# Designs tried in a protein design chat: VHH binders against Uncharacterized protein AF_1724. Part 29

Target 1, 305 residues: Uncharacterized protein AF_1724, of Archaeoglobus fulgidus (o28550)
Amino acid sequence: MEEKFRNCILGLAVGDALGMPVEGLSIENIRQLYGEVRDFLPSPYGDLNAGEWTDDTEQMVVLAESILETVYFDPENFAERLKRWFLETNSRRIGPSSTKAISNLMRGVHWTRAGVFSDTCGAAMRVAPIGLVYHFSLNLVERYAEISARVTHTGTAAIGGAVAVAVAIACNVLDFSDEEMLEEVLRRVEAYDNLLAEKIRYANEISDRDVEYAVEKLGNSISSLDVVPMAFYSYFAGKDFEESLIKAVNAGGDADSIAAICGAIKGAKGFAIPERWLEGLKDREFLEELATKLYELHMRIVKLT
Below, E stands for the ipSAE of ESMFold2; O stands for the ipSAE of OpenDDE; V2 stands for 0.75 times the mean of E and O plus 0.25 times the DockQ between their complexes.

## First folded at step 18 (VHH; framework vhh_nb_b201)

Design v2 (from u2 with Y27F; at its last look DockQ between E and O 0.97; V2 from the best seeds 0.88)
Fold by OpenDDE, look of step 18:
Structure v2 (fold): chain B 305 residues (1-305), chain A 119 residues (1-119)
Amino acid sequence: as target 1 above (305 residues)
Amino acid sequence: QVQLQESGGGLVQAGGSLRLSCAASGFISDSDAMGWYRQAPGKEREFVAAITSGGDTYYADSVKGRFTISRDNAKNTVYLQMNSLKPEDTAVYYCAAMYTEGYRYTEYWGQGTQVTVSS
C-alpha cells in the first residue's frame, strides 16, 4: 500500500513534467517538433528545465500539505494554503479559473463563494492526496473531492472530474479491478455530470484505438470534459506506466494535466515508474517523503477508527 | 499601468532595523495583494512577505517574527518593517503588486532597493 502512495504521487509529478514541454501543442506539432516525446524536455519558453513540474504538482502538494496539517480535509485551510502558495510561487502557469478563484479569496471572499463557474481541470489534477489518504471510505473520498473542487471550481464537470480521479485512485489502492473501478467512478460521476460520465465510459471503450482517434472523440482542451476522459483513455490504453504516459503526453493540448492525472491513477494501481524518469524528476526525494507522510497519516486515521 | 517605487533600503548592522516603503502610482485597494520579494546575488528571487486586499498577511519562514508588512491605502503605500536584521537578509528587495481583472492576471514590479546587513 505504501508503494502505491509513492507511485501515485511520483506518477503525478512525472506525468506533469513529461507533459509540460508539449502543453498547448497539437499532435501534429508534437510530431513535427519532437516526433514522439518519451523523456523529459525543457520548456520551449525557457521557464522550466527538463524534469521540472508545473502548477499541477504544486497544487497537489498544497492539498497534501493541507491534509497533513488538518488530518481531515478542511477547505478553509486549503484555501489559505492556496493563497500562500500563489504568493510564494514563481510559476505563472496557473489556470485562469484557479487564478480568479484565488483572487477572490485574496479579496476576502469566503471559500464557499470564491470558486468560479468553470469546468477547467484544476481540481482534478491536484486531488490525488484525497483518494490516497481517505480510501478507507469512498463516500468520504467523494465528499472531500467535491468540496476541494468547489474552493476554486464550481462547474459540474470540474467537480465530477475531481471525484472521478479521487475515486479511481482510491479504488486502485483498494485493489479493485479496472472494471470495478470504472463502475464505481461512473456511478458517482453521474450524480454530477452525465456527459463526463459518458465520456469516461467511452474512453474505456476506445482504449484499443490510437491517440489521434481518442483526441478527436474526447478532446484535449483544459476542460475537465476533455482532460479527465483523456487521462482515463491513456490509463486503459497503456499496458504499463510508461505506455500510458507516452500516450497521454503525446496527445498534446493540456498534456501536463492529462499525463499528471493518468500518472496518478496508474501509479495508484501499483505500476512501476521507469527509473530514468525518476532520476530526472525535480525534488524526487521531497515527493517521496510527502507520499510517506500521507501514508502514515492514512494509517494513523485507520488505527484511530 | 501601475508603477511601484521602493525606498528605505541601505546599510545596517546586524541586529538593526530598516523600514522599506513601496509607493504605488495606482490604487493599491484595487490589487489582489501586494508583497515584498528579495534577490541575493547568485540566488533566485524569493518571497518575503505579502498583504492581501482582504487584510491577510503572509511571511516567509525565514522572516517570521522579525518582519512586518503593512499598508496605507490613503497613501497607496506598502511598508516592510524589518527588525533584527541578519547578514542573510542582504539582498535587493522588490515590491510587487498583483491585479486580476476578470480572468486577466497582471503583476507589477518595482526597480528594487538594496538592503545590506553587515556582520
Scores: ipSAE 0.903, ipTM 0.963, lowest interface PAE 0.5, mean pLDDT 96
Fold by ESMFold2, look of step 18:
Structure v2 (fold): chain B 305 residues (1-305), chain A 119 residues (1-119)
Amino acid sequence: as target 1 above (305 residues)
Amino acid sequence: QVQLQESGGGLVQAGGSLRLSCAASGFISDSDAMGWYRQAPGKEREFVAAITSGGDTYYADSVKGRFTISRDNAKNTVYLQMNSLKPEDTAVYYCAAMYTEGYRYTEYWGQGTQVTVSS
């Protein structure tokens, strides 16, 4: 089970770093510039080197460190850590909804009111630690994912997207089949956002179609309504970690979030990550230690209950 | 546009104190946060301290307990009191102001003031 924690955390960071250089590009632009992205590349904007990740991984770390400190999810602690992270980070690849929510928090707005009404994917992209630590209760995973999303996002697809990703990760740690995981995800997501649930279902139905078709039907914008279904499509469409991540990255648009989420879900299933990607990944050892700490926290919680 | 002007830097012996000031042309009460950052030669700019409009203060671990950030909205000025200075604190110190209007985020930076801590 510890391997699944490791591959979930590393898989998220690998996906983020793979997608980082092509964020905002269309499939056609990617083809013209690179053909097919299969390995880490430096940012075309000069802000990041090959193998470096973005706010997706950074915010996942913030959430992980919050629950490592509090054991149970504490939205006040998470909100406080988000403010500190925003002040400390050198990265400006942070989404507009998260930025506005953190601005509200810095102005003294309580976390219950600071979140913005937005469906962007910032809540879904960071949620992996909740799915890992609390997988012993899918209801708890759902509840904590929802609350963690509300700190920054109050849109129904944003909340539903965080629930979808956290539940999928938890189910995969529990060795659910893909069909069992999908059923559990859809049942819970439907209560938050029907369109998101239908797009996730459709992502599975079209998993035999190519990436260009999937992007046409599901979208690749920063919206959870696009990113989360595209991440599920990529998960179902690839036979292993490598194939899924290559599909996710080459979807373009919000490629780093699509690939980060796909990598987290695929890694939680236990698929091996290509060593060449792990060798090139920024701060690999830190992320491995983080995964170990999350696993040890999980074991501590279940022994206390 | 907001303009920021730092003052109070200089040369000081280890163990000594300095007080940095940052005068702003725009109202600091309208910012999300005001902060101090520093950059030593050959290193990336790093966070030192910040004060938010909500009244919270944040410090880098390396300066906590030695540095104190404060603001005076009436004087439109942010201060950094730096005590127990160490040679490792040697850097150019920059004042920053962070504003969000709707979904538009803007950072303003001063030109920096040199702090040199001798052994």
Scores: ipSAE 0.792, ipTM 0.930, lowest interface PAE 1.0, mean pLDDT 94
ESMFold2 (binder alone), look of step 18: mean pLDDT 82; pTM 0.834

Design v3 (from u1 with S27Y; at its last look DockQ between E and O 0.86; V2 from the best seeds 0.82)
Fold by OpenDDE, look of step 18:
Structure v3 (fold): chain B 305 residues (1-305), chain A 119 residues (1-119)
Amino acid sequence: as target 1 above (305 residues)
Amino acid sequence: QVQLQESGGGLVQAGGSLRLSCAASGYIFESDAMGWYRQAPGKEREFVAAITSGGDTYYADSVKGRFTISRDNAKNTVYLQMNSLKPEDTAVYYCAAMYTEGYRYTEYWGQGTQVTVSS
């Protein structure tokens, strides 16, 4: 179980870092520029080096640290940490919805009203710690995923997306089959956004198709309606961690988020991350320690219940 | 038109104090947050302190208990009171304003003021 925590956290970061260089590119552009991306590359804009990760991993870390502080999820604490993070970070790859929400928070708007009506994937990309720590209760995972999403995003697909990812991670940690995991995800996501649920289902159905087809049918924009289904497609389409992430990254669009989510879900399943990616990953040791702390927190909670 | 002007830097002995000021012009004082950052030679710029328009304050761990950020709305000025200064606090200190209009985010920066703490 501890290894799954590790692989989930590292998998998310690896996916983020792999996708970072090709974020915003089409499949065709990726092919023209790189052929196929299989390893870390620097940002074409010069702001990040190979192996460095973006706001996806950063916000995941913020959420993780919030949970480590409060034991049970506290949206007020999380909101405060988001503001602090925003002020401290030099990265400005933050999504527009999250930026607006954090702006609202900085202006003194309560977290219950600060979230913007948006379906972008900011909540889904960061939610992994909730799926990990609270997997002892899928209902709690769903509840915390929803609440965490609403701090910044209030769109039904944004919330549903966070729920989908968190529940998938929890199910994987619990050793559910892929079929069982998918059924659990779909059942819960349908309560928030039926279209998202349908697209996630379809993502599994077309897992035998190539990435071009998947992007055509599911999309690869910053919307949770695209990012989350594409992440699930990548998860189901790949036979191992590497193949899934390669598919996610080379899908283009919001590639860092697609790959981050895919990496988190695949890691939680227990698939091994290629050593070459781990060796090149920024702050690997920090992330490993973070995963350990999350695991220890989980164990502490379970022992107390 | 839009300007952040720092002042108050200088040379001080370890254990001493300085007070930095940042005068904001234009609409910048209506930003979501104003803060101080610093950059030492050969190092990356790092967060020092910030105050939000909502009145919340944040500090880097390295300066907690020693530095205090405040604002005077009437003067459109943000202050950084620095006490118990250490040699490691030596850096160029920059004032920054984080401004959001709709979904558009913009950062404004001052030219910086040198702070040197001698051992």
Scores: ipSAE 0.894, ipTM 0.959, lowest interface PAE 0.5, mean pLDDT 95
Fold by ESMFold2, look of step 18:
Structure v3 (fold): chain B 305 residues (1-305), chain A 119 residues (1-119)
Amino acid sequence: as target 1 above (305 residues)
Amino acid sequence: QVQLQESGGGLVQAGGSLRLSCAASGYIFESDAMGWYRQAPGKEREFVAAITSGGDTYYADSVKGRFTISRDNAKNTVYLQMNSLKPEDTAVYYCAAMYTEGYRYTEYWGQGTQVTVSS
């Protein structure tokens, strides 16, 4: 089980770092510049080196450190840590919805009102620690994922996307089959956003089609309505971690978020991450320690109950 | 347009104190936060302290307990009181103001003031 925690956290960061250089590019642009992205690349803008990740991984760390401190999910603690992170980070790849929500928090707006009515994927991309730590109760995973999303996002697709990702991770840690995991995800997501649920179902149905077809049908924008279904498509379409992540990155658009989410879900299933990606990953040891702490927290919670 | 003017830097012995000031002028909108950042030669700029418009204060671990940030809204000025200074605090200190308008995020930076702490 500990390896699933590790591969979820590392898989998220690997996906983020793989997608980082091609964020915003079309499939055609990626093909022209790189052929097919299979390994870490430096940013074309000079802001990040190969193997470095973005706000996806940073916000996942913020959420993880929040629950490590509070044991249960405490949205006020998470909001406080988001403000501190925003002030301290040198990264400027922060999504506009998260930026506005954190601005509201800094102005003294309570976390229950600070979130922005937006469908962007910032809540889904960071949610992995909730799915890992609380996997002993899918209802708790759903509730904590929803609350964590509302700190920054109030759109139904954004909230439903966070629920989808957290529940998928929890199911995979519990060794659900893909069919069992999908059923559990769809049942819960339907209550938040029906279109998102239908796109996730369709992502599974088209998993035998190539990435270009999937992007045409599902989209690759920063919207949770695009990113989350594309991440599920990539998860279902690849036979192992490597194949899924290559499909996710080469989808283009919001590729770092698609690949980060796909990597988290695939890693939670226990698929091995290619060693070449782990060797090149920024702060690998820190992320491994973070995953260990999350696993130990989970074990402490279930042992005491 | 927002303009930030730092003052109060200088040379001081270890264990001493300095007070930095940052006066904001121009189009005066309430910022999300104002803060202090520092950059030593050959190093990346790092966070020192910030005060949000909601009234919260934040400090880097390396300065917590020694530095205090405050704001005087009547003068549109933020201050950094630096006590128990160490040679490691030597850097150029920059004042910054962070604004969000709609979904647009903007940072304004001062020109910096040198702080040098001798052992």
Scores: ipSAE 0.712, ipTM 0.902, lowest interface PAE 1.4, mean pLDDT 93
ESMFold2 (binder alone), look of step 18: mean pLDDT 84; pTM 0.856

Design v4 (from u2 with R104T; at its last fold request DockQ between E and O 0.96; V2 from the best seeds 0.88)
Fold by OpenDDE, fold request of step 23:
Structure v4 (fold): chain B 305 residues (1-305), chain A 119 residues (1-119)
Amino acid sequence: as target 1 above (305 residues)
Amino acid sequence: QVQLQESGGGLVQAGGSLRLSCAASGYISDSDAMGWYRQAPGKEREFVAAITSGGDTYYADSVKGRFTISRDNAKNTVYLQMNSLKPEDTAVYYCAAMYTEGYTYTEYWGQGTQVTVSS
């Protein structure tokens, strides 16, 4: 179980870092520029080195640290930490919805009202710690995923996306089969957004098709309606961690988020991360320690229950 | 476009105090937050302190209890009172202003002011 925590957290970061260089590119552009991306590359803009990760991982860390502080998820604490993070970080790859929400928070708007009506994937990309720590209750996972999403995003697909990812991670940690996991995810996501649920289902159905087909059908924009299904496609389409992530990354578009989510879900399943990616990953030890702390927190909560 | 102008930097002995000022050409009341950052030679720029339009203040752990950020909306000025200065506080200090209009985020930076703390 601890290894799954580790692989989930590291997998998220690896996916983020792998996708970072090709964020915003089409599949055709990726092919033209790189052929196929299989390893870390520096940002074409010069702001990040190979192996460095973006706001996806940073926000995941913020959420993780919030949970570690409060034991049970506290949206007020999370909101405060988001503000602090925003002020402290040098990253300017933050999504527009998150930025606006954080702006509202900074202006004194309560977290219950600060979230913006948007379906962008900011909540889904960061939600992994919730799926990990609280997997002892899928209902709690869903609840916390929803609440955490609403701090910044209030679109039904944004919320549903966070729920989908968190529940998938929890199911994987609990050793559910892929079929069981998908059933649980779809059942819960349907309560928030039917279109998202349908697309996630479809992502599994087309898992035998190539990435081009998947992007054509599912999309690869910053919307949770695209990012989350594509992440699930990549998860199902790959036979191992490496293949899944390569598919996710080379999908282009919001590649860092697609790959981050895919990596988190795949890691939570227990798939090993290639050593070459781990060796090149920024702050690997920090992330490993973070995963350990999350696991310890989980164990503490369960023991007290 | 908002221009920021820092002042108040200089040479001070360890244990001494300085007060930095940041004058903004625009309304700081319209900003999400105002902040101070610093960059020492050979190091990356780091967060020092910030004050949000909602009135919340944040400090880096390294300056907590020693530095105080404040603002005067009438003067469109943000201040950083630095007490109990240490040699490791030596850096160029930059003022920053963060604005969000709609979904567009804009960050403005000053030119910086040198703070040197001698042992």
Scores: ipSAE 0.911, ipTM 0.967, lowest interface PAE 0.4, mean pLDDT 96
Fold by ESMFold2, look of step 18:
Structure v4 (fold): chain B 305 residues (1-305), chain A 119 residues (1-119)
Amino acid sequence: as target 1 above (305 residues)
Amino acid sequence: QVQLQESGGGLVQAGGSLRLSCAASGYISDSDAMGWYRQAPGKEREFVAAITSGGDTYYADSVKGRFTISRDNAKNTVYLQMNSLKPEDTAVYYCAAMYTEGYTYTEYWGQGTQVTVSS
């Protein structure tokens, strides 16, 4: 089980770092510049080196550290940590919805009102620690994923996307089959956003099609309605971690989020991450320690119940 | 659009105190936060302290308990009181102002003021 925690956290960061240099590019642009992205690349803007990750991984760490402090999810603690992170980080690759929500928090707006009506994927991309720590109860995973999303996002697809990703991770830690995991995800997501649920189902149905077809049908914008279904498509379409992540990254658009989410879900299933990607990953040891702490927290909670 | 000017830097002995000021040309009450950052030779710029418009203060672990950030909206000025200074506090200190309007985030930075702490 500990390996699944490790591969979920590392897989998220690997996906983020793989997608980082091609964020915002179309499939055609990626093909013209690179053919196919298969390894870490430096940012074309000079702000990040190969193997460095973005706000996807940073916000996941913020959520993880919040849970490590409070044991059970506390949205007030998470909101405080988001403010501190925003002030401390040197990164300016921060999504606009998260930025506006954190601005509201800094101006004294309570976390129950600070969230922005937006469907961007910022809530889904960071949610992995909730799926890992609380996998002993899918209902708790769903509740905490929803609340964690509401701190920054109030759009139904944003909330449903966070639920989808957290539940998928929890199911995979529990060794559900892909069919069983998908049914749990769809059942819960449709209560939040029917279109998102339909697109996730369709992502599975088209998993035998190439990535260009999937992007045409599902989209690759920063919306949770695009990112989350594309991450599920990539998860189902690849036979292993490497193949899934290459499909996710080469989808373009919000590639770092698509690949981060795909990597988290695939890693939670226990798929091995190619060692060359782990060797090149920034702060690998820190992320491994984080995963171990989350696993130990889970074990502590289970021991007390 | 917003211009920031730091002042109050200088040379001080270890254990001493220094007070930095940051005068702003735009209203600091309209910002999300005002902050102090520092950059030592050969190192990346790092967070020191911030005060939000909601009234919260934040400090880097390395300065917590020794530094105090405050603001005076009437004078449109932010202060950093630095006590118990150590040689490792030696750096150029920058004032920053952070604004979000709609979905547009903007940072403004001062030119910096040198703080040198001798052993």
Scores: ipSAE 0.818, ipTM 0.939, lowest interface PAE 0.8, mean pLDDT 95
ESMFold2 (binder alone), look of step 18: mean pLDDT 84; pTM 0.854
OpenDDE, look of step 18: ipSAE 0.905; ipTM 0.964
ESMFold2, look of step 19: ipSAE 0.813; ipTM 0.937
ESMFold2 (binder alone), look of step 19: mean pLDDT 85; pTM 0.859
OpenDDE, look of step 19: ipSAE 0.903; ipTM 0.963
ESMFold2, look of step 20: ipSAE 0.794; ipTM 0.932
ESMFold2 (binder alone), look of step 20: mean pLDDT 85; pTM 0.860
OpenDDE, look of step 20: ipSAE 0.902; ipTM 0.963
ESMFold2, fold request of step 23: ipSAE 0.771, 0.776, 0.790; ipTM 0.925, 0.926, 0.931
ESMFold2 (binder alone), fold request of step 23: mean pLDDT 82, 82, 82; pTM 0.833, 0.831, 0.831
OpenDDE, fold request of step 23: ipSAE 0.908, 0.910; ipTM 0.966, 0.966

Design v5 (from u2 with M98F; at its last look DockQ between E and O 0.92; V2 from the best seeds 0.86)
Fold by OpenDDE, look of step 18:
Structure v5 (fold): chain B 305 residues (1-305), chain A 119 residues (1-119)
Amino acid sequence: as target 1 above (305 residues)
Amino acid sequence: QVQLQESGGGLVQAGGSLRLSCAASGYISDSDAMGWYRQAPGKEREFVAAITSGGDTYYADSVKGRFTISRDNAKNTVYLQMNSLKPEDTAVYYCAAFYTEGYRYTEYWGQGTQVTVSS
C-alpha cells in the first residue's frame, strides 16, 4: 500500500513534467517538433528545465500539506494554503479559473463563494492526496473531492472530474479491478455531470484506438470534460505506466494535466515508474517523503477509527 | 501601468533594524496583494512577506517573528519592518504588486533596494 502512495505521487509529478514541454501543442505539432516525446524536455519558453513540474504538482503538494496539517480535509485551511502558495511560488502557469478564485480569496471572499463557475481541470489534477489518504471510505473520498474542487471551481464537470480522479485512485489502492473501479467512478460521477460520465465510459470503450482518435472524440482542452476522459483513456490504453504516460503526453493540448492525472491513477494501481524518469524528476526525494507522510497519516486515521 | 519604488535599504549591523517602504503609482487597494521578495547574490529570488487586500499576512519561515509587513492605502505604500536583522538577510529587496482583471493577472515589480547586514 505504501508503494502505491509513492507511485501515485511520483506518477503525478512525472506525468506533469513529461507533459509540460508540449502543453498547448497539437498532436501534429508535437510530431513535427519532437516526433514522439518519451522523456523529459525543457520548456520551449525557457521557464522550466527538463524534469521540472508545473502548477499541477504544486497544487497537489499544497493539498497534501493541508491534509497533513488538519488530518481531515479542511477547505478553509486549503484555501489559505493556496493563497500562500500563489504568493510564494515563482511559477505562473496557474490556470485562469484557479487564478480568479485565488484572487477572490485574497480579496477576502470566503472559500464558499470564491470558486468560479468553470469546468477547467484544476481540481482534478491536484486531488490525488484525497484519494490516497481517505480511501478507507469512498463516500468520504467523494465528499472531500467535491469540497476541495469547490474552493476554486464550481462547474459540474470540474467537480465531477475531481471526484472521478479521487475515486479512481482510492479504488486502485483498494485493489479493485479496472472494471470495478470504472463502475464505481461512473456511478458517482453521474451524480455531478452525465456528459463527463459518458465520456469516461467512452474513454474505456475506445482504449484500443490510437491517440489521434481519442483526441478527436474526447478532446484535449483545459476543460475537465476533455482532460479527465483523456487521462482515463491513457490509463486504459497503456499496458504499463510508460505506455500510458507516452499516450497521455503525446496527446497534446493540456498534456501536463492529462498526463499528471493518468500518472496518478496508474501509479495508484501499482505500476512501476521507469527509473530514467525518476532519476530526472525534480525534487524526487521531497515527493517520496510527502507520499510517506500521507501514508502514515492514513494509517494513523485507520487505527483511530 | 503600476510603478513601484522601494526605499529604506542600507547598511546595518546584526541585530539592527530597517524599515523598507514601497510606494506605488497606482492604487494598492485595487491589488490582490502586495509583497516583498529578496535576492541574494548567486541565489534565486525568494518570498519574504505579503499582505493581501483582504488583510491577511504571510511570512517566510526565516523571517517570522522578526519582520512585519503593513500597508497604508491612503499613501499607496507598503512597508516592511525588519527587526533583529541577520547577515543572511543581506539581499536586494523587491516590492511586488499583484493585480487581477477578469481571469488575467499582472505582476508589477520594483527595481529593488539593497539591504546589507554586517556581522
Scores: ipSAE 0.904, ipTM 0.963, lowest interface PAE 0.5, mean pLDDT 96
Fold by ESMFold2, look of step 18:
Structure v5 (fold): chain B 305 residues (1-305), chain A 119 residues (1-119)
Amino acid sequence: as target 1 above (305 residues)
Amino acid sequence: QVQLQESGGGLVQAGGSLRLSCAASGYISDSDAMGWYRQAPGKEREFVAAITSGGDTYYADSVKGRFTISRDNAKNTVYLQMNSLKPEDTAVYYCAAFYTEGYRYTEYWGQGTQVTVSS
């Protein structure tokens, strides 16, 4: 089980770092510049080196460290840590909805009111620690994913996207089949956003189609309505971790988020991450220790409950 | 456009104190937060302290208990009181201001002031 925690956390960071250099590019642009992205690349803007990750991984770490401190999810602690992170980070690849929500928090708006009515994917991209730690109860995973999303995002697709990702991760740690996992995800997501649920279902149905077709049908913008279904498509379409991540990154658009989410879900299933990606990943040892701490927290919680 | 001007840097003996000031040309009450950052030669710029418009304060672990950030909205100025200074505190100190209007996020940075702590 510890391996699944490790591969979920490392998989998220690998996906983020793989997608980082091609964020905002179309499939055609990626093909012209790189052919097919299969390995870490430096940012074309000079802000990040090969193997470095972005706010997707950083916010996942913030959520993880909040849970490690409080044991159970505490949205006030998470909001406090988001403010500190925003002030401390050197990265400025931060989504506009997260930025506005954190601005509200800094101005003294309570976390129950600070969230922005937006469907961008910031809540879904960071939610993995909730799916890992609380996998013993899918209802708790859903509830905590929803609350964690509301700290920054109040759009129904944003909340539903966080629920979808956290539940998928929890199901995969529990060794659900893909069909069982999808069933749990869809019935919960339908209660938040019907279009998102329909697009996730369709992502599975078209998993035999190529990435260009999937992007045409599902989209690749920063919206949870695009990113989350594309991450599920990539998860279903690849036979292993490597194939899924290559599909996710080469979708373009918000590629780092698509690939980060895909990597988290695939890693939680126990798929092995290619060693060449782990060797090139920035702060690999820190991320491995984080995953171990989350696993140890989970074990402590289940011993007490 | 907001302009930030730091003052109060200089040479000081270890164990001494300095007070940095950052005067702003725009309203700091409209900011999300004001902060102090520092950069030593050969190192990345690092966070030192911040104060949010909501009144929360944040400190890097290395300065906690020794440094105090404060702001005076009427004077449009933020301060960093630096006590028990160590040679490791030697750096250029930068004032920063963070603004969000709608979805438009803007950062303003001062030119920096040198702080040198002699052993």
Scores: ipSAE 0.806, ipTM 0.935, lowest interface PAE 0.9, mean pLDDT 94
ESMFold2 (binder alone), look of step 18: mean pLDDT 86; pTM 0.875
ESMFold2, look of step 19: ipSAE 0.783; ipTM 0.929
ESMFold2 (binder alone), look of step 19: mean pLDDT 86; pTM 0.876
OpenDDE, look of step 19: ipSAE 0.904; ipTM 0.963

